# VH-VL binders against Small ribosomal subunit protein uS13 (rpsM): the designs that were tried, part 5

Target 1, 118 residues: Small ribosomal subunit protein uS13 (rpsM), of Carsonella ruddii (q05fk2)
Amino acid sequence: MNINICGVLISKKKNIVFGLTKIYGIGYSMSLKICSKIENFKNKKFKDLTNEEKAKIENFINKINVENNLKTIIKENFKKKLNLNSYKSLRHKKKLPCRGQRTKTNAKTRKKMNHEII

## First folded at step 15 (VH-VL; from z5 with heavy chain T107P)

Design z6
Fold by ESMFold2, fold request of step 17:
Structure z6 (fold): chain C 118 residues (1-118), chain A 124 residues (1-124), chain B 107 residues (1-107)
Amino acid sequence: as target 1 above (118 residues)
Amino acid sequence: EVQLVESGGGLVKPGGSLRLSCAASGFTFSDAWMSWVRQAPGKGLEWVGRIKSETDGGTTYYAAPVQGRFTISRDDSKNTLYLQMNSLKTEDTAVYYCTTGYDTGWPYDYFQHWGQGTLVTVSS
Amino acid sequence: DVQMTQSPSSLSASVGDRVTITCRASQSIRSYLSWYQQRPGKAPNLLIYKASSLQSGVPSRFSGSGSGTDFTLTISTLQPEDFATYYCQQSYRYPWTFGQGTKVEIK
């Protein structure tokens, strides 16, 4: 069974740190920052999250996307030209935030970390 | 059709024990989280606790009034949920309902299906 | 624990009336709120989940609204079979808790 996080379906069996990397714009380092708000996060899988903990994760992701909105739009358009990801994984109508389509990244650290800005 | 049938209720003296059973059918029981909810006569609903599916870890959570006295367990081979109630108190007198939110999707946190309940009376 | 408080605790209404029942959470539960109906002598049944989603098979005269701490259940045109006690329930934080109930009596 899958859990829906910000419009992205993720296996509930995945560790939360690694599973969040399936979301556009979230690499390993950013996932660690997000998950640090969850008690005992290193040992948790999505199946272990309460609704409150899920909400905390989604709220944090939404705050990140406010700063990245323009860059995300540009990256989504470029990815669609390359046909690298199905549009089916985006939920444009009812999910916060459905703005970012995740790129495949090899880097865990980015120069423009959203947390520095707050 | 989803069915939940509780049994095992009855009269018991304070300090006694009872085990309730809930026979489940019409859904994949082994995938579902299951809950017990109770209702004292003439009173409102109170969540007793839940047990996760084995694939989600099989762990339990209990409301404070029953913690340490009640044990929720399941036998997936028999599609049966259990509530072992020990050290019963008069305030445990209630109708006990077996519940699940199986058809509402994971994490099964609201209760689409209810049994008819079984009455537990704790009195001296 | 998240306390759920319903208002009113009871009411009497006529067939055809619009009835509203409110539920207040002691802290934000976002939209993790469900509503149940319990007819006398019967088990509860689910009416509304996720604050506003109507459960399959529930008459469209029932609706739910709200988020955060304040929620309402509305019965747009009360029917004789709607004599029951109504409960809200939060599933945001353990322990999952119910409101104390609202008894609706048909005149």
Scores: ipSAE 0.160, ipTM 0.684, lowest interface PAE 4.9, mean pLDDT 82
Fold by OpenDDE, fold request of step 17:
Structure z6 (fold): chain C 118 residues (1-118), chain A 124 residues (1-124), chain B 107 residues (1-107)
Amino acid sequence: as target 1 above (118 residues)
Amino acid sequence: EVQLVESGGGLVKPGGSLRLSCAASGFTFSDAWMSWVRQAPGKGLEWVGRIKSETDGGTTYYAAPVQGRFTISRDDSKNTLYLQMNSLKTEDTAVYYCTTGYDTGWPYDYFQHWGQGTLVTVSS
Amino acid sequence: DVQMTQSPSSLSASVGDRVTITCRASQSIRSYLSWYQQRPGKAPNLLIYKASSLQSGVPSRFSGSGSGTDFTLTISTLQPEDFATYYCQQSYRYPWTFGQGTKVEIK
């Protein structure tokens, strides 16, 4: 049995603090912050949440960038970075390491990578 | 097809007790939360209480007017919901409906299915 | 407790009319609102859940809108079988509560 938290399905059997980390953009620290206003949140599972408590969680999450929104933002930021005439930008464009790594015999992985978040 | 069939209604005196049953079929009963809703003659609908599935902890919730007097329970092996009513009052007179909602994804809970109801009359 | 107030308590309409029923919550209930139809002598039937989601099998002439405290049920074109009592219900907080009902009668 799953619960839907802002479009992400999470098992109701999971602890709310750990379960929220399934949402891209929410780590443990952020999850703690989100859950901190819920009574006995450290040992609470999603199945034990009230509608009000869920709403509190969702209200908080809706104020931050998570999942696809966050991914999009990161991609856009990376694209902006690529448009800069900086050494790092040039190295990314050339699919080469950016931190002075050897490229004659190494960096095969980097050379094969597309323009993704490093 | 989902079916909910209430039984056990009847005439009782104030202070008396009555146990209602709801036989469920057509769905996985053990996974479903169940609820009771009542309607006094000529009046509106009133939520009585709810019991979650055992997988969700089997927690029960009650309306204030019935708190401490009514007990909701379930027997998943028999696909049956119960409402034990003690210390009945005249104001408890109503048609009692058994209701349920499928696991449509919490937190939205609504009464998706209703029984036909059973009449409870509390009168001296 | 969250009080649900429907308006009007009763209305008269004719077949083909557009009917609008409102439900106001004493406090915000987000979208945790459902609408039910009850015909005389029958059990209630679910029409709308999550404030605006149409229950399967319910005619498209029924629609729900609203969030927070103000909600509306609309019947675009009233049919003979729509003469009934309608109830809103919140499931945001315990105890769950219903509106007092709106009776739609034949004009």
Scores: ipSAE 0.035, ipTM 0.697, lowest interface PAE 4.9, mean pLDDT 91
Fold by ESMFold2, fold request of step 17:
Structure z6 (fold): chain C 118 residues (1-118), chain A 124 residues (1-124), chain B 107 residues (1-107)
Amino acid sequence: as target 1 above (118 residues)
Amino acid sequence: EVQLVESGGGLVKPGGSLRLSCAASGFTFSDAWMSWVRQAPGKGLEWVGRIKSETDGGTTYYAAPVQGRFTISRDDSKNTLYLQMNSLKTEDTAVYYCTTGYDTGWPYDYFQHWGQGTLVTVSS
Amino acid sequence: DVQMTQSPSSLSASVGDRVTITCRASQSIRSYLSWYQQRPGKAPNLLIYKASSLQSGVPSRFSGSGSGTDFTLTISTLQPEDFATYYCQQSYRYPWTFGQGTKVEIK
């Protein structure tokens, strides 16, 4: 079984640090930064995430993708090294694959995870 | 040039209190997790606890021997880490180091930078 | 808690010797292990992180290996500045714990 993180399907059995590296533009170092905001992240698999933790991860990935697109645009404008159309890189990331978490969540699941965190 | 400088160590009686400070420079302190590590004279290293950056939730975690007696805090406007030590015991006698792994990458769970340490002696 | 046990507790060696120090975790810590060197009267210095990655500025005579529960620090050719105490540390589970240390002394 899979979880959708910013439009990318990742096995729920994967450790969250390694699983996030399957998302384009996220290496191990960046995955560690994202996941370090979650308590006990080194032991967590995607199946162990609360809805709040999933939303936090997706929000930070979205911010990173926006920053990367802006950096790509600035790089293309100043250096003009890749392709004739600087919007090519921006258009590739135009539809940011985040915020699919608005599906209904049950209160029992959220309550259980909340009680485990001090 | 990363620098960590501890201060506030000294002699204190059992049951007393001390506050240690660690002045940080040469890196973005507000993004870093910070830890305290102690070393009793002639003994090995013991992790005391850590505090996350505010952006990572600002939460603390403590080793069992100090839980409930020690409090780690930070002031990002002053680039300063603190360790408040209450109800001190003779077994708390140690050199206390502040430490971080900020410039090696994340998640700050190994200690690239260390201060020189400050000695706390708990004795009658 | 994850207990970290180093072996040996101390050793005597000469400049030029090959030295091996082992660290054993009481449960799997995957590769969340680091090695530190502490010279007498000084703060520790990081040598190895993520079990086998050499910290910047550390001489290549230092190497680390292992995963799971068994880890090794190797100094291929001891130098005078390598006489120190060495510690392993796990960061897989809280509390983060150190091994008891291995003192490398001049013979």
Scores: ipSAE 0.005, ipTM 0.597, lowest interface PAE 10.2, mean pLDDT 80
Fold by ESMFold2, fold request of step 17:
Structure z6 (fold): chain C 118 residues (1-118), chain A 124 residues (1-124), chain B 107 residues (1-107)
Amino acid sequence: as target 1 above (118 residues)
Amino acid sequence: EVQLVESGGGLVKPGGSLRLSCAASGFTFSDAWMSWVRQAPGKGLEWVGRIKSETDGGTTYYAAPVQGRFTISRDDSKNTLYLQMNSLKTEDTAVYYCTTGYDTGWPYDYFQHWGQGTLVTVSS
Amino acid sequence: DVQMTQSPSSLSASVGDRVTITCRASQSIRSYLSWYQQRPGKAPNLLIYKASSLQSGVPSRFSGSGSGTDFTLTISTLQPEDFATYYCQQSYRYPWTFGQGTKVEIK
């Protein structure tokens, strides 16, 4: 019925290119880039993925999320350096994409399955 | 109560053929991926192959030693898994187990339920 | 193919002992690893799936850990019914493969 990819439930009958677009931050172009690493991806549905292929997709998505979050952190650190001697700027409430997400991507504070390090 | 009952084992000469059956009950057979696992006397477990449910495409995958000689099939109307074994070799002598994965969901890549096994002896 | 190597191949232990069995994969299999127990003359039984998840009905003295290439099955306090052969199995990559087994014998 459904498969869990990075915390998002997707019908296992759905084509992998279209199905990955259900994940926050993944558009059609990015989905194609991710799936192009899978042999014969054009006609594959999620039900056709091996566990190895599923893990490769999830690793790629997680790497993208980490890199994007790092870019945001770098920009925020740069803004703090530009605001020399102003501590009031630290009271601004700001959200980072990887923190506070509820169900659409892997979240380090909502551990339902151990994330592997390879 | 899940039950898997293998049958059809016996003594056969090298080059011969046998067909094993596995009668399934206590779960929705048509939703399950099914596997065969074998164990030579006094040896470890060896995965033979699997067949997907029809809804997942019904496709098969075989371990290299049996590729081209063994055929896994299923009859969902009879809740029965089959293993057609052709061109048998003495190396195929083993107890053959019918297995299936998680009985209430997906994935089917670990073996929650096992039959009692049926012995196939390939000997002159 | 992913080769699974268990250590030790056999061990002798007494009731009450802590037993640790290791399974090593020839390449990373993430956490796609299961453990089985086979008593003499019987079919295997599933103990652990997804490296560390305890199968329903399996006593809590059994536990699994590890990811990547190195995995461990632990029996915290060995019981008389635990004298058996134990197998690990990977499902990361076809063909699915088992370790060669670890026989746990009574001293």
Scores: ipSAE 0.049, ipTM 0.675, lowest interface PAE 6.0, mean pLDDT 82
Fold by OpenDDE, fold request of step 17:
Structure z6 (fold): chain C 118 residues (1-118), chain A 124 residues (1-124), chain B 107 residues (1-107)
Amino acid sequence: as target 1 above (118 residues)
Amino acid sequence: EVQLVESGGGLVKPGGSLRLSCAASGFTFSDAWMSWVRQAPGKGLEWVGRIKSETDGGTTYYAAPVQGRFTISRDDSKNTLYLQMNSLKTEDTAVYYCTTGYDTGWPYDYFQHWGQGTLVTVSS
Amino acid sequence: DVQMTQSPSSLSASVGDRVTITCRASQSIRSYLSWYQQRPGKAPNLLIYKASSLQSGVPSRFSGSGSGTDFTLTISTLQPEDFATYYCQQSYRYPWTFGQGTKVEIK
């Protein structure tokens, strides 16, 4: 069975620290920070959480940018970057590597990559 | 349709024991947490205890007045919830309701369904 | 324990009236509040969960609001079948606790 944490389904059987990393924008370090307010959080599973603890987790997450919100921010930042008259911007527009990589025989992945993925 | 039917209520003397049962139907019993809520005659509602689903560990929680005297258990094979009441006191006199909530709105818990209750009278 | 205090304990109203019941928690319970209706001689029925979510099958004249410590149940237009006792209940912390109830009587 799953628990919904801020729109993300996580197995109740998972450790809360590791489980929260399923949320885009929450890494291990952030997860530890979130869970640090919960007693015995290191070995606690979602199924063991009290409502109070669940609320604490959600409240914290709601204060940070995660999932679609974070993706949107990243996308917007990238768009801003593309609008700059910089070498990197030009290379991105041309779907080429930006760090001086060889392009004669390599860079197939970059050449095929859409701007939205970067 | 969800149905909860309590049974086992009756008259008992102080210090006595009684076992209530709640037969559940209309939902996946094994996945649901169950609770008992009681209501003394002419009084308000009082939470007695809760038992989580076995998948969630089957953990039990009790109100202080019944802690150590009452035991909540379940038999998923029979879709039945139990309340074993020991060392009964006069203040335990109440209608006992079987209640449940299922995962339709995590993480919030609420008594979505109620039985009709069974009366327990503790009197000398 | 979290104490739940309802106000008023009882009120008299007429059919068609707007009725408001308040529930106050002794500490913040976020949105872990439910409202129940109990008609005389009947088992309670869930009206509102998560402080403001209407239970399926419950008339839209019922609404819940609030978060933290102060919560309100509102009946926009009281109907004859609404004369009952209403209870708030918190599930934020164990033990779960109910308010003392509010009896809505016919004026």
Scores: ipSAE 0.739, ipTM 0.886, lowest interface PAE 0.6, mean pLDDT 93

Design z6
Fold by OpenDDE, look of step 15:
Structure z6 (fold): chain C 118 residues (1-118), chain A 124 residues (1-124), chain B 107 residues (1-107)
Amino acid sequence: as target 1 above (118 residues)
Amino acid sequence: EVQLVESGGGLVKPGGSLRLSCAASGFTFSDAWMSWVRQAPGKGLEWVGRIKSETDGGTTYYAAPVQGRFTISRDDSKNTLYLQMNSLKTEDTAVYYCTTGYDTGWPYDYFQHWGQGTLVTVSS
Amino acid sequence: DVQMTQSPSSLSASVGDRVTITCRASQSIRSYLSWYQQRPGKAPNLLIYKASSLQSGVPSRFSGSGSGTDFTLTISTLQPEDFATYYCQQSYRYPWTFGQGTKVEIK
């Protein structure tokens, strides 16, 4: 059994603090902040939420950039960065590590990674 | 077809007790939340209480006027909802409806299905 | 508690009329509002849920609108079977509460 939180399906059996981290853009710290307004939130599961509580959570989330909106922003920012003539930009364009990592024997993951697909 | 059939209504004296039952069919009872709504003669509708499904913890909620006097329970093996009414008052006189809501779009809660109701009369 | 106030308490109308019933909440209930129809001697039936969603099987002449505190039920063309009492109900906050009802009578 799942609950829909701002378009993301989360198991109702999950703790609300941990469950909200399933939403892209919400980490543990942000989740705690969101849930802090809910009574006994630390041990509360989604199945125990009232409509009012769910609405409070959603209202907060709707005010921040999450999921596709955040992904789009990140993608756009990355594109802008690639258009710069900086060392990091050049390394990204060449699909190489940007922080001085060894490339002779390592960096297989980076070399295969397409950052345009976020 | 969803069917809800209330029973157990009748005449009782103030301070007395009564137990209502609601037999459910036509849907997976164990997955559904259930509620009681009452209507005094010639008056409007009043929410009495709610019980969630067992999978959702079976939590109960009550209106203030019945809090501490009424108890909602369920037997999923019998597809039956109960309302135990203790310390009855004259103002508890009403038709009591068994209701449920289950569909996609949770957690918007609404009374999707209603029984025909059972009359409870509290009089000296 | 959230108080639900319907307007009017009663109205007279004729078959074919456009009927509008309003429901006001004492505080914001978002879209957690439902409308019910109750014919004399019968149990209530769900018409609208989520403020504007039409319940399956309900005629399209019924519509709901609104959010926050102000809500409206509209019957575009009143039919003989529509003479009944209508109730709004909020499920946003416990306790769940109903409006006092609006009786639609024959003019």
Scores: ipSAE 0.449, ipTM 0.821, lowest interface PAE 1.7, mean pLDDT 92

